# Ledger of designs, part 197: miniprotein binders against q9bqp7

Target 1, 240 residues: q9bqp7
Amino acid sequence: VPQNWFPIFNPERSDKPNASDPSVPLKIPLQRNVIPSVTRVLQQTMTKQQVFLLERWKQRMILELGEDGFKEYTSNVFLQGKRFHEALESILSPQETLKERDENLLKSGYIESVQHILKDVSGVRALESAVQHETLNYIGLLDCVAEYQGKLCVIDWKTSEKPKPFIQSTFDNPLQVVAYMGAMNHDTNYSFQVQCGLIVVAYKDGSPAHPHFMDAELCSQYWTKWLLRLEEYTEKKKNQ
Below, E stands for the ipSAE of ESMFold2; O stands for the ipSAE of OpenDDE; V2 stands for 0.75 times the mean of E and O plus 0.25 times the DockQ between their complexes.

## First folded at step 19 (miniprotein)

Design Qe3 (at its last look DockQ between E and O 0.79; V2 from the best seeds 0.00; counts 0 for: pae O 7.8 > 1.5)
Fold by ESMFold2, look of step 19:
Structure Qe3 (fold): chain B 240 residues (1-240), chain A 104 residues (1-104)
Amino acid sequence: as target 1 above (240 residues)
Amino acid sequence: SPELAKELVQSIEWLAKEVEELARMGDLWYAAWMARMAVDFAEDTGDPELIRRVAELIVRVARIAGRPELVEEAIRVFEELARRNPDPEIREIAEEAIRRLREL
């Protein structure tokens, strides 16, 4: 149980979209701060078991692919993820309709994989946008805020190469989403709040992506776990 | 090495405990995914006794969670394990786990 519990939702904010919202999604730039990022907090508070299992997976991959093969594999996964996020930002941004898009960016199995999900996404409010929790003092960069099947969500896009998931971000992805949600809900750059999360897992072969919806209750339960990780992080830094 | 094997067992047991917690939270998709990881790590050892420990844990967690979707996914995991492994001991472990899961 965290010692300093803080709510994920802001009672001072509307839970409804505002008709006067901008026609262009928000894209708040990250600031250089002394406060930690969500990913830094999660990396620094991994359990010994998480660290061990990640190293075990790495060694198995190196055994299969060799050192050079593993380096190439991880580089390709990173590049494909970056291209996927760039393509989604382009597709979801109304500004990209008015200028030439890189057609190579749009030709991928991952983009094919998410097409059925994108049909259910509307009302895009933010893309690749920084969030800061003004009270708990952490920052992040969220992928997307939009309605999914009528519910406003923080949306996280993930790539997966079946059947070999990349373990590194796997254990903590729901914590990452709710940390962004809590930060956005208490960030003065945003006039609205979000109660739900969505993790979308896209597949390289174009197979239908899996939408993992997290309602407000589930988000609240993950929020408690995030608060414990943040608390652990700050205690470690005090002892240094 | 004995220390490495002990740490691996502890880490796989930690995964199984996470499956139980996720199921209690109602995140059945993530619970099933974690269960698959636990079995995959145990299978990679080639150690039938470790695979048996994980199988027993997954069956116990499925019973405690009481969620049909988790039970169905666990059955699929063990069906794949039996299909992939010619070792009769590993096949028996998987088949026994499936029998116990179907009784839930």
Scores: ipSAE 0.669, ipTM 0.823, lowest interface PAE 0.9, mean pLDDT 84
Fold by OpenDDE base, look of step 19:
Structure Qe3 (fold): chain B 240 residues (1-240), chain A 104 residues (1-104)
Amino acid sequence: as target 1 above (240 residues)
Amino acid sequence: SPELAKELVQSIEWLAKEVEELARMGDLWYAAWMARMAVDFAEDTGDPELIRRVAELIVRVARIAGRPELVEEAIRVFEELARRNPDPEIREIAEEAIRRLREL
């Protein structure tokens, strides 16, 4: 049990999304603060086993591709992911802001992959927006808040070259999603609450993306795990 | 190295616990994914005994979860394992796992 328990959901916020669909998704800029990001917390609290698995994967990839090949591969994966997120932001943004749509960004297997998910996405509330949990003292940049099949979700978009998520992206993804949910639900910049998460794994070959829906119960379970990771991070920082 | 082997075993045992926990939580997709990763890591060792241990774990998790989708995914994982491995011992382990999964 976390020593510093805090709820994922805010009882002061109505579960009913205010009927005013914001005409424009929120995009709160990430402020450079001494406050740790969700990603930093997760990275610095990886278990020895997780680190070992990642290192082994890295060594195998270096053996296969060479050191320079692995660097190139890593850079390409990062670039593809970035372009995919930029394309999604463009797609999910209101049409009036699309005047600068780079058509080349839309021509990807990843975008093709998520088409069947995008048809079920509506009511976009936030895109590439910063969240801050003032009490728990962490920040994050969430990809998207929207309705998926009529349920308001924090949506996290992931890219995979193979029909399987990479270790680097998947182990802590549910924790990342709930961390963003909990922060948003208690961030004064947001007037609404989210109860669900969605992880979407897009594939490079354009095969149908995999949606992993997280209901309120599953989110609550992962929230407990997130709190434990946050406590571990806090303890490590006190001892430094 | 013997040290690497020990660390691998520990990592697989950890993965096993995580898979079991995820399955109990109802996160079947991540359970299945981690199970696949455990098989991939075990395969990379080339150690039939380690592969056997992972197989036993997956069968146990599938039984605990009681979800047909997880059973079918586990079967696919072992079918792929058998296809990729010319080693008769590894193939036998995979085939035995499939048999056990089909009995669930």
Scores: ipSAE 0.013, ipTM 0.333, lowest interface PAE 7.8, mean pLDDT 81
ESMFold2 (binder alone), look of step 19: mean pLDDT 77; pTM 0.739

Design Qe4 (at its last look DockQ between E and O 0.87; V2 from the best seeds 0.76)
Fold by OpenDDE base, look of step 19:
Structure Qe4 (fold): chain B 240 residues (1-240), chain A 104 residues (1-104)
Amino acid sequence: as target 1 above (240 residues)
Amino acid sequence: SPELAKELVQSVEWLLKEVEELLRMGDLWYAAWMARMAVDFAEDTGDPELIRRVAELIVRVARIAGRPELVEEAIRVFEELARRNPDPEIREIAEEAIRRLREL
């Protein structure tokens, strides 16, 4: 049980979607400060087993690709992920705000992969927007807040290459999502609350993306795990 | 090295525990994904019994999930496992898992 329990949901915020569909998605810039990011907390609190698994994966990839090949691979994966997020932001942004659509960004297997998911996405409220939990003292940059099949979700977009999924992107993804949810629900920059999460795994080959929907109950369970990770991080920093 | 082998086994055992927890939480998709990862690391141990345990867990997750796409993915995982492994025992484990998955 977390020592510093804090709710994921804010009882002061009404679950009623404010009827005002924000005409423009929120994009709050991430401020560089001493406050740890969700990603930093998760990375610094990985278990010995998680670290070992990641290292073994790396070693296998280096054995297969060579050291330079592995560096190239990791760079390409990062670039592909970045371009995918940029493309999604462009797609999900209102047309009026789209200055220069790089049509080349839209021509990817990943974009093809998520088309069926995008059909179920509506009511975009935030894109690439910073969240801060003032009480728990962490920050994050969330990909998207939108309605998925009529439920308001924090959506996290992931890229994967079949058949071997990239390990780094998936181990703590549920924790990342709920961390963003909890922060957003208590961030004064946001007037609404989210109760659901969605992890979408897009595939390079254009095969249908996999949606992992997280209901309020599952989010609450992962929230407890997140709080434990946050406490562990905090304790580690006090001892440094 | 013996130390590496031990660490691999421990890591697989950890993954198996995580999958069981995810099953208890009802996160079947993530359970299935973690179980799939366990195959790759169990393979590195070369321990047929450990691979068998992972296979059994995958079949169980697929059964609980009741999703055809997860069953098909699991089948592909074991087909690839069988292809990569010259060990007849590991191949038999994979083939048995495939048979069980097709019965779902």
Scores: ipSAE 0.685, ipTM 0.865, lowest interface PAE 0.8, mean pLDDT 89
Fold by ESMFold2, look of step 19:
Structure Qe4 (fold): chain B 240 residues (1-240), chain A 104 residues (1-104)
Amino acid sequence: as target 1 above (240 residues)
Amino acid sequence: SPELAKELVQSVEWLLKEVEELLRMGDLWYAAWMARMAVDFAEDTGDPELIRRVAELIVRVARIAGRPELVEEAIRVFEELARRNPDPEIREIAEEAIRRLREL
């Protein structure tokens, strides 16, 4: 029902990279742009109910931890996520040697949590790489593009402290993934496309991570929702 | 305040509607995850009927999904709900949900 529907997949592209592809995963740097990021679009188009529930969650955490405790908690969660992504980029990079890998970086519960997933990941094509939708004019930074159980996926890594399963941004995670997918599929920096998504939720205590696989049909359904959010964003910016 | 309590109920009802949409799309794990998260907000309302609606949805999602790990996680949610609530009606809701989940 978006006014300007646009396909998530590009029929002019292969979903399998050819044998002449570079041996090093792509890492396209973010550019300074006036166009919005996926995260900005999603944040600016939250419903009143999403905002209310997120604020309720924050207030509960503040009651439990105190304001200073909550600030430290959120800072530590951000740092844990950053270190987790740093560790995964190191593990998945073909250039990393054992001497160059920090053993302390590899000893987190989150890394233990994803080990069984990593055994099924291969053919890494991009790590921490910028994407831009050339037609719809939005940007993002995806975590990983690789095969998972033989399917080329945009992979998003998430951390969770399992005793409190509510994740601050859980409402829009699938939209984020499909937005990156659509952007990559229409970005001239990439010669191939991806039709599947994977959200991996890793747990601090090392419990086995959950792989949430999104096939092409599910991705197309989430894509429609993303287009509506992008349309809402554009309309709100015209009224500023 | 009365206005904040009403908005909380409306927001939980909106969340349940989002879970129904996820079921329609066939995203069963995400539906289960969202439904489990709704328990804490429903508990905050103090409304046993809203807690019952969330419990019924969680059981339905677990039945449709047919995955033991979702059933186990849901049982833990209701065990904790029963543990921290002295209200007999809320305890009955949690215990009935656990019974239904164990029979899946």
Scores: ipSAE 0.752, ipTM 0.885, lowest interface PAE 0.8, mean pLDDT 86
ESMFold2 (binder alone), look of step 19: mean pLDDT 86; pTM 0.843

Design Qe5 (at its last look DockQ between E and O 0.29; V2 from the best seeds 0.00; counts 0 for: pae O 10.6 > 1.5, pTM O .780 < .8)
Fold by OpenDDE base, look of step 19:
Structure Qe5 (fold): chain B 240 residues (1-240), chain A 104 residues (1-104)
Amino acid sequence: as target 1 above (240 residues)
Amino acid sequence: SPELAKELVQSIEWLAKEVEELLRMGDPWYALWMARMAVDFAEDTGDPELIRRVAELIVRVARIAGRPELVEEAIRVFEELARRNPDPEIREIAEEAIRRLREL
């Protein structure tokens, strides 16, 4: 049980979607401060087993590709992910705010992969927007807040190349999502609340993306785990 | 490399233990997620026996959890496994797992 329990949902915010479709998605810039990011908390609190698995994967990849090849591979994966997020932001942004759509960004297998998910996405409220939990003292940059099949979700987009997912992204993705939810629900920059999460795994080959929907109950379960990770991080920092 | 294969097997065994512990702790969703990752690791080995072991683990997780949504998630994992693998043996493992899951 977390020592510093805090609710994921804000009782002061009405669950009623404000009927006003926000004309423009929120994009709050991430401020560089001493406050840890969700990603940093998760990375610093990985279990010994998770670290071991990642190291073994890394060693395998280095053995296969060489050190320089592995660096190139990781850079390419990162770049592909970045381009995918940029493309999604462009797609989900209102037409009036569309920067010059680099048509080349839209011609990806990942974008093809998520098309069936995008059909069920509406009511975009935030894109690439910073969240801060003032009480729990963490920050994050969420990918998207939108309605998925009529339910308001924090949506996290992931890219997966055939069968070598970055283990780091996959194990803690639900924790990342709920961390963003909890922060957003208590961030004064947001007037609404989210109760659901969605992880979408997009594939490079354009095969249908895999949606992982997280209902309020599941989010609450992962929230408890997130709080434990946050406490562990806090304790580690006190001892440094 | 035989050494690499051995290390991967060890990693999967560690992951399997973690999944079992998570199940014991009453966290079937996280257990299933970890098991899915075990599939990805097993695929990297190309060892059908290792993939089979991981498949058995996922089926166990789904069975123990007793939640329809977890069963459906597990089915999706194996459908994707079958899609990604041209190896008939791996496909058979995936198809068998799907069959078992549908029987739950």
Scores: ipSAE 0.006, ipTM 0.271, lowest interface PAE 10.6, mean pLDDT 81
Fold by ESMFold2, look of step 19:
Formats: C-alpha cells, structure tokens, sequence
Structure Qe5 (fold): chain B 240 residues (1-240), chain A 104 residues (1-104)
C-alpha cells in the first residue's frame, strides 16, 4: 500500500473531451528539469530478478549472434522503433500529407502489423506529447491519446521481433501507461482526462499486432503499483 | 557457474509469482505474455521439471482467462517449444500442454 495515495483520475475534469474542438492533436514539448521521467523511475526501481533476467537475455542473445551481431541487432531494433513511432505520428496527424517520407515509412513490417488496429483508432487528441504530474512531480512523453473502439485511451506503441520473446518492453509497460495517464489527468496543459489504456505490440514480420486494452479498474490497480515504484525511487534517491 | 544457474531458477520462480499476481489483478493477457517469457528462460535451464511447472502455469492462465484467442496463443507457444527442442522429455511436456489446452 503506498504511504502517499493519490487518485489516478482528476475529479475536476470531464472524462470526455467537450464539444470545443481542437482541430490538431496536442503536442506539448518536453521541458527537462530536475524532476524524474517515468522511464527513469521504472529503470531505477527494477527488482534484482528483473535485472538478472534482462542480463541473462542479453547474454543469450550474444551467444546466438556474437557480440558484434548483438550490437547490430540492438542498434537496428532502436532505429526501427524510432521509425515506427515517426510513421505512426505521421499517419495519425491530420496535418500530414502523403510524402516520400510517408511512403518509405509504410514499407515497415511494424506498420503493416498495426493496420487492423489503426482502423479502430479515431478522435486523436495528442501525439508524442509531454505530460507532467503537477502534484507527484514526474514527467513523461506519451505516444498517443485517441479513441480505440470508442474508448478514449492513452495508447503506447511497442515493437517486437516475433518469434523471439521480447524482454525490454514486458516487465513494466502497463505501469508506464498508467503513469502517463495519471500525469495527463493532472497536467494543466490538458483540459480532459482518460480512464483507459491500450498497449499495442507490433511485429517486425507484419503479423497482426496484439492490442492489450486496460479498462479503468485495471488501470487503477496498475496505478497503485506505479505509486509504489515512485515512492521507492524517491527513497532510493534520498539515500544517494 | 552453479550460483548463476541457481539465481536463474529463482528468478524464473519470481517471474511465475508475478504471473499469479497478474491473474489476481484480472489481466490474463499480460499474465500470458509474462508466462511466455518464463517458458523461454525455463527452456534455457534445460531442466524438464521447471519447464513442466511453467507449462502448467500457462495452461492455468488460459483456463482462467476463458478466451479462445489466448488458448490459441498458448498452443503456439508449446508448438514452438516442441519444434525447437530435440529432447524427447521436453517435447512430451509441450505435447501434453497442447492436449490440455485443446480440452479448454
């Protein structure tokens, strides 16, 4: 149980965007200062078992690919992830037109993988947008806020090299999503809030992406775990 | 590296406990996703009994979820396990898990 419970939802806000229409999705710039990011909090509070399993996975990959092969693999995964996020931002932005950049980005297996998900996405409200929790004092950069099958969600896009199990995006993805959700719901740059989350795992080979929908009750349970990680981070930072 | 092998087994058991927590929270999709990772690490140990225990966990996740798509995904996990393992004991574990999953 967190010592300093704080609700994920803001009672001063509507959970549905009002009829006042922003024509363009929000893209709040990230302001770097001394407050920690969601990803830093999660990385600094991994359990010893999480760290051990990640190191074991790395050593297995090095055994399979060689050290140089693993470096190339990780570099390619990083670059493909970046391109994937750029492509999705371009596809989902109403101000983007078809360009040579868009055509090249559509050649990605990851983009093919999510096509069936994108058909169910509408009402895009934010893309690649900074969030800050004014009270709990943490920041993040969320991928997307949009309706999925009629439910307004914080949507997080992840890449996976099927058939290999993905490790780097598995342990804490739901915590990342609810941390962004809580921050957005308490960020003065946003006038609405969201109650649901969606994690979309896209595959390099173009196989249909896996959507993981999290309703408000599930989000609240993950929020409790996020609060514990944030408290753990604060305590660890105090002792450094 | 007997100490590292022991720590691997303990970390897999920790991961299995995380899967149980996810089931308790009502997130069977994420529980299955985590359990798949546990199978992969259990396979690395070469210990058929550990692989069997994690296989039983996946079958339980699929049973509790009651979702045909999760059952099909679980079956694919064991089809891949059987395909890539020459050890007949590991193949038998995978085939038994598939039989149990098809009865759901």
Amino acid sequence: as target 1 above (240 residues)
Amino acid sequence: SPELAKELVQSIEWLAKEVEELLRMGDPWYALWMARMAVDFAEDTGDPELIRRVAELIVRVARIAGRPELVEEAIRVFEELARRNPDPEIREIAEEAIRRLREL
Scores: ipSAE 0.730, ipTM 0.881, lowest interface PAE 0.8, mean pLDDT 85
ESMFold2 (binder alone), look of step 19: mean pLDDT 82; pTM 0.790

Design Qe6 (at its last look DockQ between E and O 0.41; V2 from the best seeds 0.00; counts 0 for: pae O 8.0 > 1.5, pTM O .740 < .8, SAP 72.406 > 70)
Fold by OpenDDE base, look of step 19:
Structure Qe6 (fold): chain B 240 residues (1-240), chain A 104 residues (1-104)
Amino acid sequence: as target 1 above (240 residues)
Amino acid sequence: SPELAKELVQSIEWLAKEVEELLRMGDLWYAAWMARMAVDFAEDTGDPELIRRVALLIVRVAAIAGRPELVEEAIRVFEELARRNPDPEIREIAEEAIRRLREL
C-alpha cells in the first residue's frame, strides 16, 4: 500500500462535459522545472530485472548491428515515433491548423495502421499537452485526450517496429497513462476529468493497430502501482 | 554461449512469473506484452527448445487466465511468430501453440 495515497479521480470534477468544451484542443506547454517527469520516474524506478532485460537486449542488438548500427537504429526508431506523433497531432487538430500539414508525414504505415482507431476517436480536448500533479509533484506530456467509442480517454500512441517492439516504449505504458490521468484530473489547467485510458499500438507495415482500452477499474489498479513507483523514486532521490 | 542461454532461460522464467502475476491482477495487456517479449527473447536465441518452453508457458498462462481475450492475443503472438520465422520447427511450435490455445 502506498504511504502517500492520493486518488486518481477528483471527486470535485464532474464527468459531465461542461457545455463550454473548447472547440480547440488544449496544448499546454511543458515548463522546464525541477519537478520530475512521469518518464523520468518510471525510468529510474525500473526493477533490476527490467534493467537486466533491457541491457541484454541492447547488448544483443549491438552484437548484431554494431555500435554505430545500433545508434542508427535507435535514432531511426525515435525519429519514426516522433514523426508519427506529429502526424497524429496534425490529423487530430482542427482543420484550421491543416495548412501546415506536411503530406509526407501522413504517408506512413503507422498512420495507415491507426485509421480504424481514428474513426472511433472524437471530441479531442487536448493534444501534446502538459499535465502537472501539484500534490504528488510530478509532470508529464500527454499525447491526446479524446473520446474513444464515446468514452473520454487519455490516449497514448505507440509505434511498434517489426520484428520486435521497442521494449522501452511499452513496459510502463499503463503506468504512464494513469499517471497522466491522475495529474490531469488534479491539474487546475483542466476543467474536466478522465476515467479511462487507451494505449494504441501502431504498426510500421500498416497492419491494423491494436487498441488497449483501460476502464476505470483497471486504471485504479495501475494507479496504485504508479504511486508505489513514485514513492520509490522519491526515496531514491532523498538518498542521493 | 551456454551462459547467455542460461541467462535467457532465467529471464524467460522471470517473465513467465511476471505474466502470471499480471494475469492474476487482470492486467491482460501487460501480460500479453510480456508474453510477446518472452517470445521475442526466445526467438533471439534461435533455440527451438527455448521457443517451445515459452510457447508452453503462454498456453499455460492463457489457460489459467480463462479469458477469451488473452487466448486470442496469445494466438496472435504465435501467428506472428510463425510469420516471422522461416524455420519449419519454429512454425510447428507456433502452430501447436495455436492449436492448444484454440482448445481452451
Scores: ipSAE 0.013, ipTM 0.302, lowest interface PAE 8.0, mean pLDDT 80
Fold by ESMFold2, look of step 19:
Structure Qe6 (fold): chain B 240 residues (1-240), chain A 104 residues (1-104)
Amino acid sequence: as target 1 above (240 residues)
Amino acid sequence: SPELAKELVQSIEWLAKEVEELLRMGDLWYAAWMARMAVDFAEDTGDPELIRRVALLIVRVAAIAGRPELVEEAIRVFEELARRNPDPEIREIAEEAIRRLREL
């Protein structure tokens, strides 16, 4: 239980009937400052056991692939993830002139993998947009805010090469999503509230992506765990 | 080293506790995913008792979820475990888990 609990929703900042009737998704630029990012908080508050398992996984991959093979594997995973996010931003943007579509970005198993998910996505409100929790003082860059099957969600896109997904993306991903949600809900750049999350795991071979829907109740439970991680981070910084 | 082996076992037990928390929260898909990770690390120990404990956790997650796709995925996990391991104890653990999963 966190010592300084804070609500994930801000009902005072709900959508107004016609205040900012936007037809273009928000893309708030991320501005660098001393305020910690969601990713940094999560990395700095991993448990001893989580760190050990991650290192064990790395050593097993190095034994299987060799050091150079593992380095190439991780570099390729990063590049594919970056291209996947670029392609999704292009696909979901109502104005294709925001970024010229690259034919190579659209030719991938990952894009094939998410097609059935994209059919259920509508009402895109934000893409690759910065969020800041003005009270709790953390910042992030969320992938997407859109409706999924009629529910407005913070959506996070993930790639997986099966059979050996990266352990970190499994363990902390829901905390990342709810941290972005809480930040967006308490950020003056946004005039609306989001209560649901969606993690979409896309597969390199084009197999149907998994849509992991997180309803408001589940998001609230992950929010409590995020607050504990943020509290741990703050305490560590006070002792440094 | 002996110390690294003990830390691995402790970390797998910690991971199993995280799966129990995910079950309590009702995040059945993440619980199943984390449980697969736990058995993967448990296999690395070669300890049949630890593997059996984590195997029972996977079966319980599938039973609680009541979703055919999670049951079939769990069966595939144990089929691969049995295929990779010559140890008769580990193979029996995998085969028993498959039998339990098919009865769901």
Scores: ipSAE 0.765, ipTM 0.894, lowest interface PAE 0.8, mean pLDDT 85
ESMFold2 (binder alone), look of step 19: mean pLDDT 81; pTM 0.763

Design Qe7 (at its last look DockQ between E and O 0.81; V2 from the best seeds 0.00; counts 0 for: pae O 7.3 > 1.5)
Fold by OpenDDE base, look of step 19:
Structure Qe7 (fold): chain B 240 residues (1-240), chain A 104 residues (1-104)
Amino acid sequence: as target 1 above (240 residues)
Amino acid sequence: SPELAKELVQSIEWLAKEAEELLRMGDLWYAAWMARMAVDFAEDTGDPELIRRVAELLVRVARIAGRPELVEEAIRVFEELARRNPDPEIREIAEEAIRRLREL
């Protein structure tokens, strides 16, 4: 049990989406603060087993591609992911703001992959927006808050070259999602609450993306795990 | 190195444990992912018993999940396992897993 338990859901916020669909998604800028990001917390609290698995994967990839090849591969993966997120932000943004749609960004297998998910996405409330949990003292940048099949979700978009998630992205993705949920639910910049998460894995070849829906119960379970990781991070920092 | 082998076994055991926990939590997709990863690492050991154990886990996850896409993905994992391994015992494990998955 976490020593510093805090709820993922805010009882002071109504579960009813305020009927005012914001005409424009929120985009709160990430402030560079001494406050740790969700990603930093997760990276610094990886288990020895997770570190070992990642290192082994890296070594195998270096053996296959060479050191320079691996660097190039990593750079390309990062670039593809970035372009995909930019394309999604463009797609999910109101058309009136889309003056500069780079059509080239939309011509990707990843975008093709998520089309069947996008048809079920509506009511976009936030895109690439910063969240801060003031009490638990962490920050994050979430990809998207929208309704998926009528349920308001924090949506996290992932890219995969193969029909399997990369080891680097998948282990802590549920923790990342719930961390963003918990922060958003207690961030004063947001007037609404989310109860669900969605991880979408898009594929480079355009094959149908995999949606991984997280209901309120599953989110609550991962929230407990997140709190433990946050505590571990806090303890490590006190000892430095 | 013997040390790397030991660490690898420990990692596989951890992945298997995590997969089982995720199954209990109802996170079937991540359970399947952890199980697939366990198969990949078990392959690197060349230990048929370890491969068998993680194969059984993946089959179980696929069965519990009841999702055709997860079953097909598991089949692909075992087809590739069989293709990459000249060891008849490992091939048999993979083929048996495929048979079990096709019966779902």
Scores: ipSAE 0.014, ipTM 0.337, lowest interface PAE 7.3, mean pLDDT 82
Fold by ESMFold2, look of step 19:
Structure Qe7 (fold): chain B 240 residues (1-240), chain A 104 residues (1-104)
Amino acid sequence: as target 1 above (240 residues)
Amino acid sequence: SPELAKELVQSIEWLAKEAEELLRMGDLWYAAWMARMAVDFAEDTGDPELIRRVAELLVRVARIAGRPELVEEAIRVFEELARRNPDPEIREIAEEAIRRLREL
């Protein structure tokens, strides 16, 4: 249980945008600051077991691919992830679709993988947008806020290679999503809140992506775990 | 080394504990993912007792989830475990797990 508990949801906000809401998705720019990011907090609070397993996974990949093969593999994974996110932003943005479309950007197994999910996504309210929790003092860059099957979600797009799921897997994706959610719900740049999360795992070979829906109760349970990680991070930095 | 082997076992047990917590939270997809990783890393130990324990965890999680895609992923994990391992005890663990998953 965290010693300094704070609620994930903001009762002062509606989850139903009014008729005066902007028609273009929000894209708040990420500013350089001294406030820690969600990803930094998570990276600096990994357990010894997480670190050991990631290192063991790395060594298995190097054994299979060689050191140069592993370096090329990881560079390609990073590039493909970046292109995937750019393509999704383009697809979901009403103002960039025709004039700025890059055909090679949209040619991806990952994009094929998510097509059935995108048919259920509507009402996009934010894309690649910065969030700041103004009380807990952390910042992030969320991928997307939109309705999925009628429920407004913070959506995180994740890439994975299906025969080798460890290549893109992370232990902390749900914590990342709820951290963004809590920040958004307490960020004055946003007039609404979000109570659900969606992690979409897309596959390189184009196989149907997995939509992992997190309802408000599950998000609240992951929020407690996020608060513990943030508390751990803060304690480490206090003693430096 | 003996120290790395001990750390591997401890890390597999940590994965199993995380899977149990995720079951309690109702996150069945992530619970299955953690259990699949526990099986995958347990194969490196060559220890049939540990492999059986995490195999039983994965079977239980997949059955509780009741989703066809999670059951098929679990079956695929055990099919690969059986194919990669000449040890008849490990093969039997994998084949029994597949039988239990197919009886759904």
Scores: ipSAE 0.798, ipTM 0.918, lowest interface PAE 0.7, mean pLDDT 86
ESMFold2 (binder alone), look of step 19: mean pLDDT 84; pTM 0.831

